VH-VL binders against q9ybr6. Designs and how they scored, part 42

Target 1, 148 residues: q9ybr6
Amino acid sequence: MSGSVLDEEAEKLMDYDYLLEKLYKKVPPKSGTSEYRIPEPQIIRIGSQTVIRNFREIAQALKRDPKLVARYLQKELATAASYEEESGQLILNVKVSRKVVNQFLQLFMKTYVRCPTCGSIDTKLLRQERAYMLKCEACGAEQPVKPI
Short names: E, the ipSAE of ESMFold2; O, the ipSAE of OpenDDE; V2, 0.75 times the mean of E and O plus 0.25 times the DockQ between their complexes.

## First folded at step 15 (VH-VL; framework fv_acasunlimab)

Design w04 (at its last look DockQ between E and O 0.33; V2 from the best seeds 0.73)
Fold by ESMFold2, look of step 17:
Structure w04 (fold): chain C 148 residues (1-148), chain A 120 residues (1-120), chain B 108 residues (1-108)
Amino acid sequence: as target 1 above (148 residues)
Amino acid sequence: EVQLLEPGGGLVQPGGSLRLSCEASGFTFSYYAMSWVRQAPGKGLEWVSGITGSGGYEFYADSVKDRFTISRDSSKNTLFLQMSSLRAEDTAVYYCAKDEDIAFIYFDYWGQGTLVTVSS
Amino acid sequence: SYVLTQPPSVSVAPGQTARITCEGSNIGSKDVHWYQQKPGQAPVLVVYDNSDRPSGLPERFSGSNSGNTATLTISRVEAGDEADYYCQVWDESSDHYVFGGGTKLTVL
């Protein structure tokens, strides 16, 4: 049994603070913020080859198997790619800059990692016959994506 | 010597369609990203569309999205722009532009452009 | 979408220095490229990666980029420098190239 208007308004204010806190926890990361979550590629150029020394760490930040990310880069850079599992390095048979590598890694994030519905990176990539399906574990959205 | 040649644009009615081509020579066409840039008479440059060297990504300015389609044919060293649902505001000189790499960095070479006029 | 703002015109006397600005939110974190376009001609690259000069361009062309402003500087301006100048970036947020509106350099 409530005795005053002030008690009711105080309860509303506490509910507002709770809702604001809940909203902040549910707000997905803004697009563009994700480019600062991927480690910057550590590039060494050796002859006509490019070595990404921290490739394992990059794949971990993308939440994907390094071999999958390597296959993606092989396709997009039109070159052979070799992942060295022991060292965690990727060797690309093309001379490319850090800018080029970073641009495709950001596109990988947008295409195969970030949920287009809620912006969460808590997603899984599922292989289903001849298609890939991106499933968001945060909001439950599912959608097809182009194969790698 | 890098050359980009845009054979004829043309005169098109509103709502019509036209395909532009850009013939490339003097470089390994299949490696480099390519773009279309347009310039309406007396106006500035407006990027229209771009495609990566592999063809894996195609991007479009909001003003042309869903009406224009960029494509490339590496066997012919040719970049294309399929334009549909044309409007008077699409009247411009259309340039093809070569990127300096397989991705979108900057344009190191431009064609001389071709005029597209959309008028009834 | 990301916007680049340039003054519509800049006037300088021959032999003096022209400065053409390109303003954008946090443009200092981007690589800015500059193109020169003379009447009836295609654009040509004059500065890339903020401050780098293409091979064969005079040292009179230089660039800088910090904060919210990139600047194209043309020293010892000649009548032949009279042209429109455009700044450009690739904006990763939108996956678009963006041009500034252009600046007409007039050599008086």
Scores: ipSAE 0.833, ipTM 0.926, lowest interface PAE 0.7, mean pLDDT 89
Fold by OpenDDE, look of step 17:
Structure w04 (fold): chain C 148 residues (1-148), chain A 120 residues (1-120), chain B 108 residues (1-108)
Amino acid sequence: as target 1 above (148 residues)
Amino acid sequence: EVQLLEPGGGLVQPGGSLRLSCEASGFTFSYYAMSWVRQAPGKGLEWVSGITGSGGYEFYADSVKDRFTISRDSSKNTLFLQMSSLRAEDTAVYYCAKDEDIAFIYFDYWGQGTLVTVSS
Amino acid sequence: SYVLTQPPSVSVAPGQTARITCEGSNIGSKDVHWYQQKPGQAPVLVVYDNSDRPSGLPERFSGSNSGNTATLTISRVEAGDEADYYCQVWDESSDHYVFGGGTKLTVL
């Protein structure tokens, strides 16, 4: 079955991204005091779009709804994003580097996941009418955060 | 051609306030993070503040935290630095710097800088 | 806070190779960028992402980064290379840009 030229290009791009991932896996996470690490984004660029292949896994590691994380990236990248529930991928309508995506994901973790009081990642994000509240299950701290 | 123009520098008394502006042209302003970097006379470069392309995140050096405010107006392609409670040690040339991307990577373009002098 | 340490000065004869170091804890895991600043001028990017050169920069400028030391190498040094050089990183722990103290390169 002669895979479409598109499939071959996608495979080549996957190989390149895989190699890049292997190269970057050797880089210790630049994240702060917590040993908690989120997966590195696996990115494929298709035309003017960027696909995060392992976005579901990233959202799981962040302990947040993928749709919420997607909205966050939409806002920060000033672009449209589409989460595919079947594949678990996120499609961004912008060309963006893995480094930039990773930086915003780390910022998301710091802002919307990590407790600023005790550093725990065992937190819940509660949507209120005009704000979000980050509640820590470990220390009980509550902090308002900017709405997504 | 990328251009960064920094008007607004000048002489101010200690405890005073000053607002710097950086007018950007030659690129899509909202797609890039912007920063202010300062250099005291005869000293090295010091990062002051940065803002992401969308303006969603603002960061500040500890030395200016709670005194300075970075902002941007995409409609005017302008970056701002509101400085308050100015101190003598804030005396420096202030550079507007364009980041390579929408987040904080490195500075690919710099303005010519504007001198801020804090003196009684 | 993350700290980058540079030697205050480096001197080289014309035609020789200058090496400017930038030391930081596990700097090899970071992306290091370098800027050149001549007297009375704004800084100019000369190396980014450890070893990449902006368009228009001569091949004489190169960068490397491993372990705890990043190095800017300028081969076949010319009088026009005399300037201050700064290394820089983004520190994700503190969410700060961090500059080295700068190195004055003197061409003898």
Scores: ipSAE 0.892, ipTM 0.947, lowest interface PAE 0.5, mean pLDDT 93
ESMFold2, look of step 15: ipSAE 0.820; ipTM 0.924
ESMFold2 (binder alone), look of step 15: mean pLDDT 93; pTM 0.950
OpenDDE, look of step 15: ipSAE 0.873; ipTM 0.939
ESMFold2, look of step 16: ipSAE 0.817; ipTM 0.922
ESMFold2 (binder alone), look of step 16: mean pLDDT 93; pTM 0.949
OpenDDE, look of step 16: ipSAE 0.891; ipTM 0.949
ESMFold2 (binder alone), look of step 17: mean pLDDT 93; pTM 0.950

Design w05 (at its last look DockQ between E and O 0.50; V2 from the best seeds 0.76)
Fold by OpenDDE, look of step 15:
Structure w05 (fold): chain C 148 residues (1-148), chain A 120 residues (1-120), chain B 108 residues (1-108)
Amino acid sequence: as target 1 above (148 residues)
Amino acid sequence: EVQLLEPGGGLVQPGGSLRLSCEASGFTFSYYAMSWVRQAPGKGLEWVSGITGSGGYEFYADSVKDRFTISRDSSKNTLFLQMSSLRAEDTAVYYCAKDEDIAFIYFDYWGQGTLVTVSS
Amino acid sequence: SYVLTQPPSVSVAPGQTARITCEGNNIGSKDVHWYQQKPGQAPVLVVYDNSDRPSGLPERFSGSNSGNTATLTISRVEAGDEADYYCQVWDQSSDHYVFGGGTKLTVL
């Protein structure tokens, strides 16, 4: 019984839908809520400066170079920042609230750490000439991200 | 005194485009996040889009994503909202809102709003 | 998406206390802000960070936030307090500002 070309296409479509359903079941729901929590910034204010005391720990949690994270904050806060390698502190040349710092750190995680495809934090940031590439070690996805 | 002026509203056909502007004064423009909030006639407030002080991050409501573009020109102290593929449901008063900080906390100042009407 | 739920209307007699609620999942862990909007006017901030009051606002306006409910309290309500009131949060999960549906306060 030579099933009509239409029946073969319908079977292929059904197989495709089944595969799609299986794929969607395997893709963890994009839980917008990062299960991965970075430490809250410990902030002290000294004059017109803000010091993040636990910045090294935060950078470690983000799995990124503290200097890179510092540059990011400099850009986003439109200020100068100095990372102290000995103390692990970041000094910002601006008075900024913990809430604001935390928001940008969360955004950093979302933008430069978390894989947009699978949600993994096992990623690498590769610097290219005009852009950064976020490469996921879990799923292999590559995503261009804005340069820092 | 903080001032936010929104001159760019008007009548546009469905599928059309419109660019809103918000002229800011009375504060250091680049140090504050800015947002657009709209209100349909007789309805509640709906956040449309926001941009950080530095312009590093732009966010959009799902209802306007891929159709609207928020931007800012620090040299002119002006916030923009480029609207495309406009729909009847986009009809609203659009408010420019100043955030309390460089990031998204709350709105401490609002413009008077500009009416955008999408109608055939 | 994060949702804030407000009663559509609240009525109160002059001199009495009005309470406007804003319900959201674990809203007590968020910072809630409140806006007043009078007819034909832009919204005005009346409470921020759950319970702080902007300069120039009467002490009659206060806020609280715990559990799943934030509350705007207006004591000694005056005719001039008749307006729409909106609660608002920043949702970090979706990176959205979220408004409640608004509550019309009527002064009887």
Scores: ipSAE 0.880, ipTM 0.945, lowest interface PAE 0.5, mean pLDDT 93
Fold by ESMFold2, look of step 15:
Structure w05 (fold): chain C 148 residues (1-148), chain A 120 residues (1-120), chain B 108 residues (1-108)
Amino acid sequence: as target 1 above (148 residues)
Amino acid sequence: EVQLLEPGGGLVQPGGSLRLSCEASGFTFSYYAMSWVRQAPGKGLEWVSGITGSGGYEFYADSVKDRFTISRDSSKNTLFLQMSSLRAEDTAVYYCAKDEDIAFIYFDYWGQGTLVTVSS
Amino acid sequence: SYVLTQPPSVSVAPGQTARITCEGNNIGSKDVHWYQQKPGQAPVLVVYDNSDRPSGLPERFSGSNSGNTATLTISRVEAGDEADYYCQVWDQSSDHYVFGGGTKLTVL
């Protein structure tokens, strides 16, 4: 089972040094409309497993590290998840439909990416003492979000 | 055999509170999303609230938001609805409903419902 | 929020075909589910995912969904089909389930 290792890696990615490096990176602020589309999950079901073949592209559209999104799906689907870095695929140890995966990815967008104040997806997820914070780079709003 | 049992609703005054429970059997309760659906006398079905299998998300119809709280206790195979600030318009038969998956797809099983009457 | 509209009633003669509509903006892009409710009973699923039947449902129950209209079709209607019928979707934009207002099917 790789679930506990994936959880640790996701939390390290939320660490202060990680956030500082991300903040100092020269990337222009991204502004967009309030509506943004996530690529349709390309799913193969093999036995009791589900493979999301375009998972890297999905994580890129969500503006988050694939391992963080994988940890989220592991939590919400109550199963182990394994992200394959070279292929960009996610393996879930549960048989789930594309509809279920898409619902949780849309909820990830609403919860951890989209600013509830202005609707922009130009946001960062920050780890603060005993809290996770969503900071909008477009309007400056901040609010706590539930842990992943 | 899948069964959903909603013990005792009741009579309550406007502004009062009541907690509904739904005891589940015949399936792996902790996996499936669950909902409450109500039906006022002589009226249609109205979805009230839902909770994902993991408990990670809870959603509410606008008519009950901030007054009702859905919860689940997987150790007791029980779904709950805590209702507060009750109004006459909340008078209805309340059904618990089982989703077919961990998220919100459709209801494959329903309880028989319990009557909640809000009247002075 | 998203609205589903059904006719309040539909009447058919025994042996004929009943068609119950469920209208919604772009409903053809959604998965529509149908429930039958007989007097004094809980609802029961009769069609899911637009056109699929639960195990044990008669083949004379069928569904379709295109454009702005989903339709429940009951062929060779019997007196036992008298019930209220509700359509339902999960509306992703609001994160709500939505029911239509219901249709009373009468068999004359």
Scores: ipSAE 0.804, ipTM 0.917, lowest interface PAE 0.9, mean pLDDT 89
ESMFold2 (binder alone), look of step 15: mean pLDDT 93; pTM 0.949

Design w06 (at its last look DockQ between E and O 0.48; V2 from the best seeds 0.76)
Fold by ESMFold2, look of step 15:
Structure w06 (fold): chain C 148 residues (1-148), chain A 120 residues (1-120), chain B 108 residues (1-108)
Amino acid sequence: as target 1 above (148 residues)
Amino acid sequence: EVQLLEPGGGLVQPGGSLRLSCEASGFTFSYYAMSWVRQAPGKGLEWVSGITGSGGYTFYADSVKDRFTISRDSSKNTLFLQMSSLRAEDTAVYYCAKDEDIAFIYFDYWGQGTLVTVSS
Amino acid sequence: SYVLTQPPSVSVAPGQTARITCEGNNIGSKDVHWYQQKPGQAPVLVVYDNSDRPSGLPERFSGSNSGNTATLTISRVEAGDEADYYCQVWDESSDHYVFGGGTKLTVL
């Protein structure tokens, strides 16, 4: 039961992010394509930990809150994760390779960012009642996604 | 010592179902991604399905998609393959394979395999 | 989906060098792994990440990967190297592992 603080913060941020976008939306983002690439993770491994030095840049490229992406990695890597807001770095309490991190980041893109219908990355992730929904702003498609 | 044991297998009729298991020991089972790989008699290796260490992602070869289900039970250190709507072309030796990490990188250990025969 | 192509067989004299190719579109951008399978046995990893050798495997097993071709090289081939050899990649676009069709190495 002793979950991570990131689970609760990410859930709140998802709701908050939806409300802020609704409040401030005035220009549709340009449609993305399947050719969009995220930055390579800049990884250093110190002791039993892995530090992703450019994590903020990676979250920016994924168009998602860094704490949400951190919660995802915490779940998929079965380890605790700490996001340092000031430095933009993520600390994982496991030794993990860049290839493993990159594979899960690519899966995050496919699962929580890219529209499965048209391939656009112009999407938003919404919490509706007890489910998460991926809504494409380019083609209008909506689908449920598994919770993070 | 890492060991992967595939008890099960056997003869089944077309359209039937069979559940394969792979019992793991000698490593922290819950961390590593796992896969099923099959080999028809006299043929090459064909990857069938894989599951991440967390169980968060499962993937299937097109030839078995919607007919086979991979799952894992970390409390039993066991990998499963539920096969349904079996066809003659599913006849093969089925191996379980351990990935070297929590995601899909390469296989460092293999079981000895179990034969599944689909015939009337 | 992504396809890896290997020659069906390669013959080599004992003590010589065997080269087994694995062809795929832009395979040089992928990490290629190689497995040896002797008759009646499960496969065994012999090269990973294009060119790296698992612990306990002789230095005479090596690999390379560039362009559209990955190659497994076995120097000073012994009769015990007679086996089937498979290349493998994880293909990110399909989220599938893909094996080549296999190459039977005959030591003659």
Scores: ipSAE 0.822, ipTM 0.920, lowest interface PAE 0.8, mean pLDDT 89
Fold by OpenDDE, look of step 15:
Structure w06 (fold): chain C 148 residues (1-148), chain A 120 residues (1-120), chain B 108 residues (1-108)
Amino acid sequence: as target 1 above (148 residues)
Amino acid sequence: EVQLLEPGGGLVQPGGSLRLSCEASGFTFSYYAMSWVRQAPGKGLEWVSGITGSGGYTFYADSVKDRFTISRDSSKNTLFLQMSSLRAEDTAVYYCAKDEDIAFIYFDYWGQGTLVTVSS
Amino acid sequence: SYVLTQPPSVSVAPGQTARITCEGNNIGSKDVHWYQQKPGQAPVLVVYDNSDRPSGLPERFSGSNSGNTATLTISRVEAGDEADYYCQVWDESSDHYVFGGGTKLTVL
């Protein structure tokens, strides 16, 4: 009984759907909850400035250059920032809450660290002339990201 | 005094486009995140979209993603919502809301809202 | 998606205490904010960061948040307190503001 070309296509489609379902089951739900937690910022306020005491540790957790993360915060907070290499602290020329700083650090992680394809934090940020490329070392995905 | 004015509402056909504006005054506009929140007739509040103070990040509700675009012009102290591919379910009063900070914390001020009606 | 659940309505007599609940998964770990909306008006912030009150708001308005439930408490309820009340959080997982469904407070 020569199954019609239509039956073979339907079987292929079913196989494809089954494979897709299996793939989707294997892809951990993009749990928006990054199992990977960065340290909470330790903030002290000095006058009109905000100091992130553990900024080096935060940058390390983000697997990015502290200077890069500092530039990011400067841009997002519309302020000047100074990274102290000796102390590992970041000085922001603005009064900002821990909550706000933390939110932007989380956004940094989501934007410049976490792979949008597989969720891995094993990524590299490659600077290009007018953009950055986020390259995932786990899945190989590459995506352009906004320049910092 | 903080003021948020939303003049851009109106009647639009399904599939049409509309651009809302929110003119802000009484605060340093660029230092605060802004959002659009809508309320369908007789319904609750629904967050639509948000933008950080610097404009570096924009976020959208799933219901409007890829159809709506939030933006801001700091030189004009104006928040925008470009709406496209409008649907009947988009009919609502649209509020612009000022966030307490440069990021998304809570809304301390609201505009009076503008009615958008999507109807054939 | 993160969901906030409110009772659709609460009724209280004048002078009594109204309690409006907002339920969410581990909401106690979040900062909850509350808005009052009177008919035909824009929402107004009445409680922020779980229990803080904006300047100018009566002390009758208070908030608490623990476990899976945030509560807006309005003591010595007045006729003018009749309104819809909404709880709100920022969901860091989805990067969304989330509102509860709203609670209509009726003053009997």
Scores: ipSAE 0.884, ipTM 0.947, lowest interface PAE 0.5, mean pLDDT 93
ESMFold2 (binder alone), look of step 15: mean pLDDT 93; pTM 0.950

## First folded at step 16 (VH-VL; framework fv_acasunlimab)

Design x01 (at its last look DockQ between E and O 0.49; V2 from the best seeds 0.77)
Fold by OpenDDE, look of step 16:
Structure x01 (fold): chain C 148 residues (1-148), chain A 120 residues (1-120), chain B 108 residues (1-108)
Amino acid sequence: as target 1 above (148 residues)
Amino acid sequence: EVQLLEPGGGLVQPGGSLRLSCEASGFTFSYYAMSWVRQAPGKGLEWVSGITGSGGYEFYADSVKDRFTISRDSSKNTLFLQMSSLRAEDTAVYYCAKDEDIAFIYFDYWGQGTLVTVSS
Amino acid sequence: SYVLTQPPSVSVAPGQTARITCEGSNIGSKDVHWYQQKPGQAPVLVVYDNSDRPSGLPERFSGSNSGNTATLTISRVEAGDEADYYCQVWDEGSDHYVFGGGTKLTVL
């Protein structure tokens, strides 16, 4: 009777090791330098407003809803933002440089897109009541992130 | 005129805590990122920590990570640096620096600095 | 971590041109900023965005950046230019400000 329990535990351990090995094989090597680059923002200034012309494309590259990215920028830039669905442009009610916009977009990518565990950009952002959860589709990692 | 005043420096024992403040005037405080930069005696400039204008992002040098906390109070136009677990190597003049923009670009104004001495 | 390397010292005679270098990997793709610090004083911005000069700074101060080297150039050096000079960048990879080690400019 003792032999069967040891065999079951060994089988479970083997299964666990096998599962671990499969998990590790699926985890893309931590490519430290994410080669993934988002498009540079194309900015035009009109009066006191800044328009990001290629905002839809940027949001697509970030694999996030343009409205979500817009809310993020609104918060970080402490300004009103309006996304135009027809044109795919974002209008910011502030004069802001391309450098600043780009910096926040990069931070968005690092915070809300890139998996901190495996570096994958194949992630989903799940809204919870008071927080967001970043879920990685590549490695399965989940981490809470600040709400937007 | 932009003014940055840095009270709060002083002598502290190793392992102790100290809170620095930087009072800002002459500009819209919430529209600019702020940083702390320190300089050990006879040494070069070392960036310590930075916070965006909105306060949405805080960054720290590896040397102070998990020991220092940067914060800001827009209602008081004041930047803070909470320092804990202080070490002798933290001895330096600490400068608050105003960034040119709401994000991290470059420093266009500096305070006069406040001396923090960590010694037994 | 991203590193900026400066010569520890540069000496120049009055009226001559001083060149202070700042070396970093692919620094030419970054925006480099320069600060002047005199003894007992806070740093002062002298060049930003590689080559732009703050208002009030003499035209003698200029900057360039290409390849792996940024350069601060001070023409017609004066005794008052004797100071420490620091280059700086924002490193997007680490989300850190990075300073060079500083260069002491001595006016002979």
Scores: ipSAE 0.889, ipTM 0.949, lowest interface PAE 0.5, mean pLDDT 93
Fold by ESMFold2, look of step 16:
Structure x01 (fold): chain C 148 residues (1-148), chain A 120 residues (1-120), chain B 108 residues (1-108)
Amino acid sequence: as target 1 above (148 residues)
Amino acid sequence: EVQLLEPGGGLVQPGGSLRLSCEASGFTFSYYAMSWVRQAPGKGLEWVSGITGSGGYEFYADSVKDRFTISRDSSKNTLFLQMSSLRAEDTAVYYCAKDEDIAFIYFDYWGQGTLVTVSS
Amino acid sequence: SYVLTQPPSVSVAPGQTARITCEGSNIGSKDVHWYQQKPGQAPVLVVYDNSDRPSGLPERFSGSNSGNTATLTISRVEAGDEADYYCQVWDEGSDHYVFGGGTKLTVL
């Protein structure tokens, strides 16, 4: 009986170390990365335009209306943007790289989706007359955000 | 030919303020992200602040956050750095740097730099 | 808070190959850029996107990036290559540009 207690404690310590090892291996090398990842933009550049073929999927991962995300990109890329509802593609009237698009999509996630208090993406963007508010449904925090 | 000219700079007392400017030519200023980078005497390069081409995002190194404000005026092709609550460790040559794109990718052009000295 | 570490100095004889390292946690997942700065001058870009050369730069300037180490390689070093060299990344986590501390290349 008493030997069993010591063996059980040893197994718990080994399991704890194992779990910590798995957690360390899952933790990304940079602290700024999130467990939630945006699908990589599938970019085609045609003439002076850029087409994001999987834009609907990206907007779904951002948990926002594709037209809202398109308006954001139109503003940040200083260009006209057209969302094609049937195909789920976004057409931008500028030649931009995947890296540029991805950087602004990551900034969209940080600005308009992720709760800065608890890190949850379970949030809503609430529109008031002159203000936009990001409300976290997980922790209840609210904060103003810049308009799109 | 891309040119970035920083005519500002000078001597300032600790706790004082100074505004740096960077006049740009030879490219479409309003499209490109821009940054300020400083270099203290005998030291390496330190990124200070950056602003996207649209002006939608402004970022600051922790060492200057809440004391410095980056801004741009596309009608004048000019980048600004408003510096306040200056400290001796802010003494450096300040460079204006042009990004390769509307977002933060890398610097393809640099200004000649201007010296800011914070001393009693 | 992301940190890039470079050796303070590297010395090589003319005609030899210089390798300047830039170490950072998982730097291989980032795009690394390299700048050359000669005394009294502004920095100039010599490698971007890990391994690409700006127009007009000789192919003896090259770069690589894997794991935790990015490397600037200058083959057939010339006296004119004597300068300080800085690596740089954009760190998505902090939304900051980060420079390494710089490496002084001395040509003996």
Scores: ipSAE 0.827, ipTM 0.924, lowest interface PAE 0.8, mean pLDDT 88
ESMFold2 (binder alone), look of step 16: mean pLDDT 93; pTM 0.948

